# Designs tried in a protein design chat: VH-VL binders against Transcription elongation factor GreA (greA). Part 3

Target 1, 156 residues: Transcription elongation factor GreA (greA), of Dehalococcoides mccartyi (q3z8e7)
Amino acid sequence: MVEKIPMTASGYKKLEDELSTLKVKRIDVIEEMRLAAMDKDMRENAPYHAAKEQRGQIEGRIKEIEHELKYADVSEYTDTNTSKVNMGSTVKLRDPKNGECCTYTLVSPKEIEPLKGKISASSPIGKAVFNRNKGEQIEIEVPSGTLQYIIEDISF
Below, E stands for the ipSAE of ESMFold2; O stands for the ipSAE of ESMFold2 at other seeds; V2 stands for 0.75 times the mean of E and O plus 0.25 times the DockQ between their complexes.

## First folded at step 1 (VH-VL)

Design lb2 (framework fv_libivirumab)
Fold by ESMFold2-Fast, scan of step 1:
Structure lb2 (fold): chain C 156 residues (1-156), chain A 120 residues (1-120), chain B 112 residues (1-112)
Amino acid sequence: as target 1 above (156 residues)
Amino acid sequence: QVQLVESGGGVVRPGRSLRLSCAASGFTFSNYAINWVRQAPGKGLEWVAIIWYDGSKTYYRDSVKGRFTISRDDSKNTLYLQMNSLRTEDTAVYYCARGLYSSGWPFDYWGLGTTVTVSS
Amino acid sequence: DIVMTQSPLSLSVTPGEPASISCRSSQSLLYSNGYNYLDWYLQKPGHSPQLLIYLGSYRASGVPDRFSGSGSGTEYTLKISRVEAEDVGVYYCMQGLQTPYTFGQGTKLEIK
């Protein structure tokens, strides 16, 4: 895969920390399975099945994070060039029809809060503004049609 | 902030007894197996005993079996080592060490140690 | 009981140079779950031991990436890519496969 996953340096570090925590928890769950399997009492098999399910969830998340870290592109967001919309940027958009403004911040998937204007780079708005300059007109395709905005300001 | 604080060490003559304590804070004590590890002056590390998180299993090095007893009081977040029939070769700094995983290893946090000196 | 043997017992390194410590176990530490039950600890002068590496190659929280562990079965290596003054101390390997848990003799790292 040639796919690159844009993220901030803080987002990358957060994923590294989560991965470290999950690897610790994975071993604990594996050891709980081993201990439960050694128990002579048939009633203790319930803990074994619970631990096995938990292991499945942990392994899935570890695989997901390792994929994200392997294909992470953090160099794009350590650049001192602040003229373009990047991850972590706060973008002020103006509707040229009515002059109303709205503000959005591009964040990692786990930090998304649409009601507070925190959106992903993969959202319709995020895709339209990513890597764009102040003063550019953008078009956002939604099922009901095309929306037009002007990038009025970019801040970090 | 995880902390383990040992106490109860001292100077005693051979054949006497001491009880060491390890006071735990900053984590849920009842979820962890805890070890005692000792180090004689100028020597290497030597594992002494473990008690599992639920108290169901205890294990000891051969040289202390029948003389030392590891126990825990989860209501007080405290680990104990009852040391009977002490010998000169038991002279060491005694560390309390937390087992990261439910099986009791690796030792991810260690206390500062308490010194036991057994001399005539 | 499983016997752990370290080599060398001491080494002196100029700051910035690499260091390598070997650990051998008297029987395989590879369990059926696919993990190698070997840990590495560092004891700095006047301090308690601290965990560096667990399960052969996993770095403990807060441990710099200049420390790495490798190996499987009966042969393990701890490597420091660029030794710093703060790395001085005694390094111990330990097997966690079965009780009694056993440590190697220790390797003393000194700065020239």
Scores: ipSAE 0.006, ipTM 0.487, lowest interface PAE 11.7, mean pLDDT 82

Design lb3 (framework fv_libivirumab)
Fold by ESMFold2-Fast, scan of step 1:
Structure lb3 (fold): chain C 156 residues (1-156), chain A 124 residues (1-124), chain B 112 residues (1-112)
Amino acid sequence: as target 1 above (156 residues)
Amino acid sequence: QVQLVESGGGVVRPGRSLRLSCAASGFTFSNYAINWVRQAPGKGLEWVAIIWYDGSKTYYRDSVKGRFTISRDDSKNTLYLQMNSLRTEDTAVYYCAREYDFWSGYSPYYMDVWGLGTTVTVSS
Amino acid sequence: DIVMTQSPLSLSVTPGEPASISCRSSQSLLYSNGYNYLDWYLQKPGHSPQLLIYLGSYRASGVPDRFSGSGSGTEYTLKISRVEAEDVGVYYCMQGLQTPYTFGQGTKLEIK
């Protein structure tokens, strides 16, 4: 038997939330690395090395959290909410000003098709909805200000 | 309608300067990286430069480094290419082309919308 | 720089027959994220280039399903299952893996 790691239900949830945030950051950093690598000379490519170092830090923390969650011994059982937006979720957003709805699916990199509503978790919309609950109001920052939407439905 | 419209081309002598503009409409300009791609008469496509969505990074083909400067003014939804010390080899139709959704992480970086092009002729 | 080489440089096809264009890169375009950073563009006579295929095999919006892209690493193929008159133009492959982005020399498709 592997020794368990004692934690509270709220501590477990905080680790889950942190893991979700780090997975989104990982996507961004990997793309920053790819774009920085487009520079031909890697020797003085400071942005690439900075992104690579940041990715190392994120990966290390992800492994730590995954280990803690895997061996967690939650002292009290609490009901789980499985209706949060996650990778693979299809989210229906409603603009409260005009009543218009739009649907987006958070997909893996190989399945991104923005014109069909299949978007990255690191896109402006993806970041705003990730780990949110049905009924929450979200804000998407754009140059002209902030767009507001309500998460009307979440499906998978 | 998502649209890019280039302007500022013309006929100029070697060593002179031109500034090209690319006016964007129908989309949130500030969310996109934009490329300049050129095509010499009867020749193939040649990538020139890119500017990131926030203007923080720019990249150029070697033959134009130090001579060309790509920039953007998001308040005017306009991309620019300042071309200095022009050479006969810079003669081409210049297109601006949008790279889709920089924020999509791992997302397909491809040129999904192209302008109509503006012609630059450098001759003595 | 990554060098892109297309073959053939020109081809003539009877309407309804298939066409195939090859593209070779001087280094692998398969990135650690699992994507092949190769796009295909079509430039019809007198028109701007338009996107056909991105990331090796994904069709752009509005592109007919008779167009398909395949390949990985250093060898890629664009196939048209049944060529139509509107498909006339010059086809370019492009690598988007690193700057400078580089295009193949182009393949001119003509109708017999």
Scores: ipSAE 0.000, ipTM 0.487, lowest interface PAE 15.4, mean pLDDT 82

Design lb4 (framework fv_libivirumab)
Fold by ESMFold2-Fast, scan of step 1:
Parts: C-alpha cells; structure tokens; sequence
Structure lb4 (fold): chain C 156 residues (1-156), chain A 123 residues (1-123), chain B 112 residues (1-112)
C-alpha cells in the first residue's frame, strides 16, 4: 500500500482529530465489553453483543483513517495560477454533446459533498481530472455508460 | 429553490390515455436525468422510467414498455410521460424525481421529488 | 432484476431511542468505480419521498446528522441515533446500479 492520497492540511487535521476521538471511544467500549462479559452467559448477553458490534465499527474506522494518514500527500494549495488540476482546484467541465458546463472542487475526504460539487481526488471524476490540463478530454465510466467532458477551466 | 411540479393526472377508463407533465424550476434542467416513480394506494414505491440529461437514452420498467413514453422539452423545463393503453394496475400517484448526472458520477439517485399527481384507472 | 429486501417491515420506537433498518440486495451494488449504488428515502405520511442517504453513506443536504448509512456489496444499514417524532414514516432503500431501479418493500417507523 504505497499509493499516496492527496489531501489538504485541514483535511489531514480533521482525520487526526477523528482518530483521537475514536481511540478514546474505543477505550470506553472495551471497558463496556469487559463489564458486560462478567455475566457468564455471553451468548445471550445483548449489552455485550452491542458493545462488540460497536468495537468492530470503531476498529474498522480507525484502520481506515490510519491508512489514509499513513499514505497522505499533504499539500498547501493557495495559488489559483496553475496549469494542472490539483487539490483545492475548481474544475469547470463541459459536455461536448450539449454544451453544458458543471464545476467540481477537489477536496479532502472529510470535506466531500458530491451534490455540492465537492469531490475527492480518488472519486471517478477526481481521478480523471487530477493532474490534467485545460482543454483535455476525460471519460468517466458509470453504470449507465460513459460520460465525456472537456476541462474548460481550472481555478482555485 | 429546486421545484418539480407534476400535473395531468385524472380518472380514466382502461385502454384510454393520459399525458403527465413535470414542470421544473430552480436548477439547470438540461444537466439532470429525470425519473418517473409511482405509488399505488397503500403500496410501496415503483420505478417507472428515466430519461437521460441530454434526452439520448430512455429506460422503462417492463410492464410499461410500449405503452408509456418519457420525453423532455428543455426549452420549457418540462418532463412528460405519455401513458397509452392504461390498465387498472397503473392506478397510482406519479412522482417525477431528479437524478444528478452532472453532480458526481451517477444517474441513479433521486435528490429531489415532486409533489405527485394522481392517476386512477377504473372500469 | 435486482431484488431489494428490507427488515424489519415495521418498527416501533420510543422517542430518543435508536433505530436500525437493514437492506439486502440480490447482487452486489458495489460498482467497478468504487461506489455502492444504494440510496435511502423517507416518505412521511401525506408527503413525497425525500432523499436521506445516497451512494451508500453520503448524507443528503438538510438531513440531520442523527441519520447515517453504512454497508457495502449486498448488505446495507440505515441508522437513526435518536428517533424524533418527525421521523415517523416509511423508509425505502433503492438500488441505482441498473435499470429497472428497484425499491425495498418499505419499513414503517412508528412512535410508541
């Protein structure tokens, strides 16, 4: 697992904060499991099973965050005068079939809001535009077919 | 403010026709695929048809293929459903629902729904 | 066609308590692009359906943070951390992976 995950400094900090919160919560859940397990019949112990499920969810999220932080490629993107799409870039796409334009901003994982045009660099559109130049054509594979766009403009 | 307003419902006999309309406002209509979804009285949701953002593709549930035609007029920001050879099982509230093809990477999720128009097919 | 199965079909909850609804698909909804094509909708009595969660886990605009979606492949869960009176209605999952798009049977949530 050597692939770098692009993100902003603020996105990295949000992941660090979430990780810290989850590690504290993990301690509480482990203690809850321990107390519940003092009842000898663990199979019918609903509090134990609930705590065990929560522990599993917390551990899964912790591993996900630790992986993202370990392979994070943190950059500061403050200049709007760039020739290539990067983290923090706002990309204006044009559909060559109907001439419609749409915009997407590449954001850190914690800032993702697809319906507001905030997408990750690891999303299908994000991957297609990342490190591309104005004027390039991109293709996005979705279940209903292939979407084609031209990168019309790049800004921050 | 995103709005979808359906109209054209009514009471008809089996074998007759109705044309439903869905008037859209508050967004760039031509950027979105639009769906028709129906709900029979007291029953669950049932997808009917979709038209792609550019009008190039349409898909239908099997039970309405050949009877229903979905279309759009982007100059009027309006979606249509022409319903021919209506059957009693077509009785339902019909909703139009927007799918954000240009927002993200999918045409398969419905982020805004209209208020619905009622179609009753009775003998 | 992809079949969507919800459980439970009816749920009564005391206000402030959590609620959990499961949705199972007859085939994986995880597409090669990495997205899970599953949505959750709420239909309040007398109202149109409204989007709660899309693409498995993303919360729609205006949806309170007490709602969350999780799962992947064929197993999905909608959770409400603290049920409020306004959450009463029928919850539907839907697969958007392929046409015909299909809904679960619906789960009716009632307040005790």
Amino acid sequence: as target 1 above (156 residues)
Amino acid sequence: QVQLVESGGGVVRPGRSLRLSCAASGFTFSNYAINWVRQAPGKGLEWVAIIWYDGSKTYYRDSVKGRFTISRDDSKNTLYLQMNSLRTEDTAVYYCARAPTYYYDSSGYFDYWGLGTTVTVSS
Amino acid sequence: DIVMTQSPLSLSVTPGEPASISCRSSQSLLYSNGYNYLDWYLQKPGHSPQLLIYLGSYRASGVPDRFSGSGSGTEYTLKISRVEAEDVGVYYCMQGLQTPYTFGQGTKLEIK
Scores: ipSAE 0.027, ipTM 0.579, lowest interface PAE 7.5, mean pLDDT 82

Design lb5 (framework fv_libivirumab; at its last look DockQ between E and O 0.02; V2 from the best seeds 0.00; counts 0 for: pae E 16.4 > 2, placed apart)
Fold by ESMFold2 at other seeds, look of step 2:
Structure lb5 (fold): chain C 156 residues (1-156), chain A 122 residues (1-122), chain B 112 residues (1-112)
Amino acid sequence: as target 1 above (156 residues)
Amino acid sequence: QVQLVESGGGVVRPGRSLRLSCAASGFTFSNYAINWVRQAPGKGLEWVAIIWYDGSKTYYRDSVKGRFTISRDDSKNTLYLQMNSLRTEDTAVYYCTREGYMITFGGPIDYWGLGTTVTVSS
Amino acid sequence: DIVMTQSPLSLSVTPGEPASISCRSSQSLLYSNGYNYLDWYLQKPGHSPQLLIYLGSYRASGVPDRFSGSGSGTEYTLKISRVEAEDVGVYYCMQGLQTPYTFGQGTKLEIK
C-alpha cells in the first residue's frame, strides 16, 4: 500500500530542475543568515529574520520535491507505434479556417498546466485527439461551443 | 513576452464617441479570444465584451450592447473598441485582456494590459 | 447572468497568519469536461489585476505555493497559508463559464 505519485518523464525532469535551482538558492540564503548572525547586536535583526523565513520556505519546497521524486511512478508515454495520439504525445492542431497551429502535450493529472499546453486525456482537447491519427479532423467541445481542428503532427 | 498596450482613452462629453485600440505582441494574436474589461473609479471589475479568435462571435454586457462594437484586425495584431453614445456611467479604466486557453472559450483571463482611462464628464 | 458573491469584503491579517476568501456562484461552474470555470485575481494597489488561480485550483505561473484554490460547483475558496506584506490588494473571483463573464465584488486584504 505505498502511495505512488504518477508523472511523465517531462514532469519528473521539471521537478529535478526546480530542485537544483532551490538548492543553489538555499546556499545563498544560509550565507545571508550566517552573515546577519555575525552582528553582535541581535535585538532588531530584520535581515536575519527575513532570511530565516525565506530559508523555511525553500527547505519546505525542497522536502516536498524530494518526496515526490522518491515516490514518483514515471512512465514514458512513448511507444514504438507513434502513428496515434497517446499519453505523452505532443500534438500540433491546425485551424482549417486560417491555417494557424497550436501545440498540446498529453500529461498525467498531476502535471496538468492548461495555460502552458499541458493537458489531460480527459480535457476537451485530450478527449478529441486521443487515439487519433495525423490528418484527422477533430471537434473539441468547450463551454462556448464546438471548435474544429486538424491533427497536423504528432511527436513524442 | 506577452504584451497588451491600450490607447485612445481621454476626456469626452456625454453622447460623444471614442475608439480604443489594443496593440498585441509576444503571442499569435489570431489564435486567441480577446476581452475588454473595465473598472470604474473605486469600484470592482466589470467585463465589457469579447471577440472570438476568428472574429466570428462577439458578445457584450447588456449595458453597452448597441453602443459599443468590439473588432479585431489580425494583420495588425490590434483589438478595437468603438464606444458610441458615451454616458457618465462608462467612466472607467479599460483593460484589454487575453483569454488564456485559446481552445476553451471562456477560460481564464491570463494577461491584462496597463489600461487606458476614459472619462465621460460635462 | 451568473451572480458571484464574495465573503468577506474586507479583512485584516497579521503577517504569517492564514487567510481565506469565499466565492459563491448562483449556478454551477463545473463543466462536463471536469473543470471548474472559476478564476481568482489579485489587484495590487495602483496595478492591473493579475491571475492567481485558474479553473478552480491551478496556480498561475510565478504564484507562490502559499496560495491555493479549492471548491467545486457553486462554492469556492481561495486560501493563503501565510500572508505576506506583498499580498495586500483586492482579490476577485470570476466565472468564465458563460458570457457575460462576471466578477465577485472583491475582497480587500490588508496587513495589520
Scores: ipSAE 0.000, ipTM 0.559, lowest interface PAE 11.6, mean pLDDT 82
Fold by ESMFold2, look of step 2:
Structure lb5 (fold): chain C 156 residues (1-156), chain A 122 residues (1-122), chain B 112 residues (1-112)
Amino acid sequence: as target 1 above (156 residues)
Amino acid sequence: QVQLVESGGGVVRPGRSLRLSCAASGFTFSNYAINWVRQAPGKGLEWVAIIWYDGSKTYYRDSVKGRFTISRDDSKNTLYLQMNSLRTEDTAVYYCTREGYMITFGGPIDYWGLGTTVTVSS
Amino acid sequence: DIVMTQSPLSLSVTPGEPASISCRSSQSLLYSNGYNYLDWYLQKPGHSPQLLIYLGSYRASGVPDRFSGSGSGTEYTLKISRVEAEDVGVYYCMQGLQTPYTFGQGTKLEIK
């Protein structure tokens, strides 16, 4: 019923580490709620309500991570077909107009770092390059206009 | 290392008074709520009273309200229990106990003193 | 006041065998934060009580993993998977949900 979530091994590890940290924080927040509630009058207890809200945020993130880890499709891309862009691929794109090059790595949603060139497969650029071969020309429509690139190199 | 050392127990007649003390060390006393818990000879445990970390709140079991007063002196790291109008039913070992979380109370009780014995007999 | 009822009040166990102690409260100890405010203590002969289990199921620091707590609401159980000689003493449950805190009657565990 739920579609598999592609991610790299490093992405999986980062989610596991975040989950571990959140579970520790959850324990602390639950204890704060109990401590705030030991006086029988809880209706006007600002510390209790603040902790309750924080717990809700932590539980929500935990559920999200557990879902992603449960349905993760972790592939080792170290020796896959490097002529086609896939999860974990690093692609070098060349602008045919001026020869300018840029590099992107396809990563899981939780590994996205756009300023470092780490993008999701579902982003406009990610969709345009996914499953494409070296040497293909791609065209991407973005808010600032239409981008044209040639896939110059694919590595993992 | 956390230590709680009770003193001031003894043998008294009904209607008399005693003052129990509990010397605390090995932790920041002013951050913790502290209880008195008692145990009659051959009987189970019975909670007596608690005082909040800043002294602003005190609670007592009904059978000692109006007779017992819990207090603390943070400058001396000392908890007190003033016991007035003692009855034979107050005969017990009295334990000084620490709440396990800072700035509140309600348990768990994570440290217990060695206890001091109060005997009320006619 | 919340009444805490333990059973059995006494039990005798062969070394290496399991033991189980029940505690029932007159009202739910499950708070809206999802935790059960039920603690377990052991008082060894000649000693002060010591904390074993808190919030129904969490072991206190230094407590062996053969001790476990379970239950929710009004019914709680302390289990010892393999009783050892050092486990003799009186076990108490306590509710910490509201004042006055209240204890069960105690369960005396002996080795035979």
Scores: ipSAE 0.000, ipTM 0.481, lowest interface PAE 16.4, mean pLDDT 82
Fold by ESMFold2-Fast, scan of step 1:
Structure lb5 (fold): chain C 156 residues (1-156), chain A 122 residues (1-122), chain B 112 residues (1-112)
Amino acid sequence: as target 1 above (156 residues)
Amino acid sequence: QVQLVESGGGVVRPGRSLRLSCAASGFTFSNYAINWVRQAPGKGLEWVAIIWYDGSKTYYRDSVKGRFTISRDDSKNTLYLQMNSLRTEDTAVYYCTREGYMITFGGPIDYWGLGTTVTVSS
Amino acid sequence: DIVMTQSPLSLSVTPGEPASISCRSSQSLLYSNGYNYLDWYLQKPGHSPQLLIYLGSYRASGVPDRFSGSGSGTEYTLKISRVEAEDVGVYYCMQGLQTPYTFGQGTKLEIK
């Protein structure tokens, strides 16, 4: 048993495309080997051995890509399934004591306005939510104590 | 639009009681800590009391402890200040004020009411 | 209790000129979360106070950019780059680090 290999949909497609290219190249190299073997009358056939070496490299890479594709976990790393709080994210925080929700957006320094929910990643709330997942509980430190909130939703 | 409207002020003699009310509108009242801040005629601002958004904590200025009680009724979006054993030094305009929620317990006071006047004299 | 001290207690400024008000706290207002728990308020004649600057340097909604706050720890400054007639009133600093919240004495700004 091998652990799955995480990858994006884009990464998976690039491997598929590379595999397709290599399979075409393999056909060409096999034909090159055949022609070299037939057209040479020398005991040692340098073009044949060169083509054979190239085929070995192509086969090795094909085997590597097929292994990666076989054990790929594309769905685990799609944007929809693995979205975390990042710059530009709008985070809905639910207060478990009163059930109310508040939204905060992580913005660039020039756009910071805490009372309107526009905060930096380095603010107390920003630090608590940054790189967190939906459903996680966070703590925010204020002079009167520690507040607890649940990340109810993350949007972009 | 956020509004805080105080009522209940008046003229009373020392030792009497008054109950101030503050009607809040334009925001989710239960999300915010609310303060009472007063200002004696011609003098500066003086913080009186705070009640947390969930009612779990109340704090008072030392000179009013045991005499004043801050409370809230979230079903009516209303804040109260029960003032007992009033003294001449309690004469002031009393403001109901909203404080930031989650990010800023400890100020800022982002909205102030219009104030209600309490005069304690003989 | 934290004591807040403002200076000057009054100043008179020609319109268009800058103004600067200082506020000192008896202990640091910089909290472990990185915020400075100092706010600035303006009370115009006959009006309720209004928030100008909070957490040391952030401007409240609707406050013109000619107002700025700076400082950290125990020393804070409110600056008005170009004073206008509508800026007349009493300016207060307030600490929100601990209860009781305490205000400075106030600084009266008048136009010459």
Scores: ipSAE 0.320, ipTM 0.675, lowest interface PAE 4.2, mean pLDDT 84
ESMFold2 (binder alone), look of step 2: mean pLDDT 92; pTM 0.946

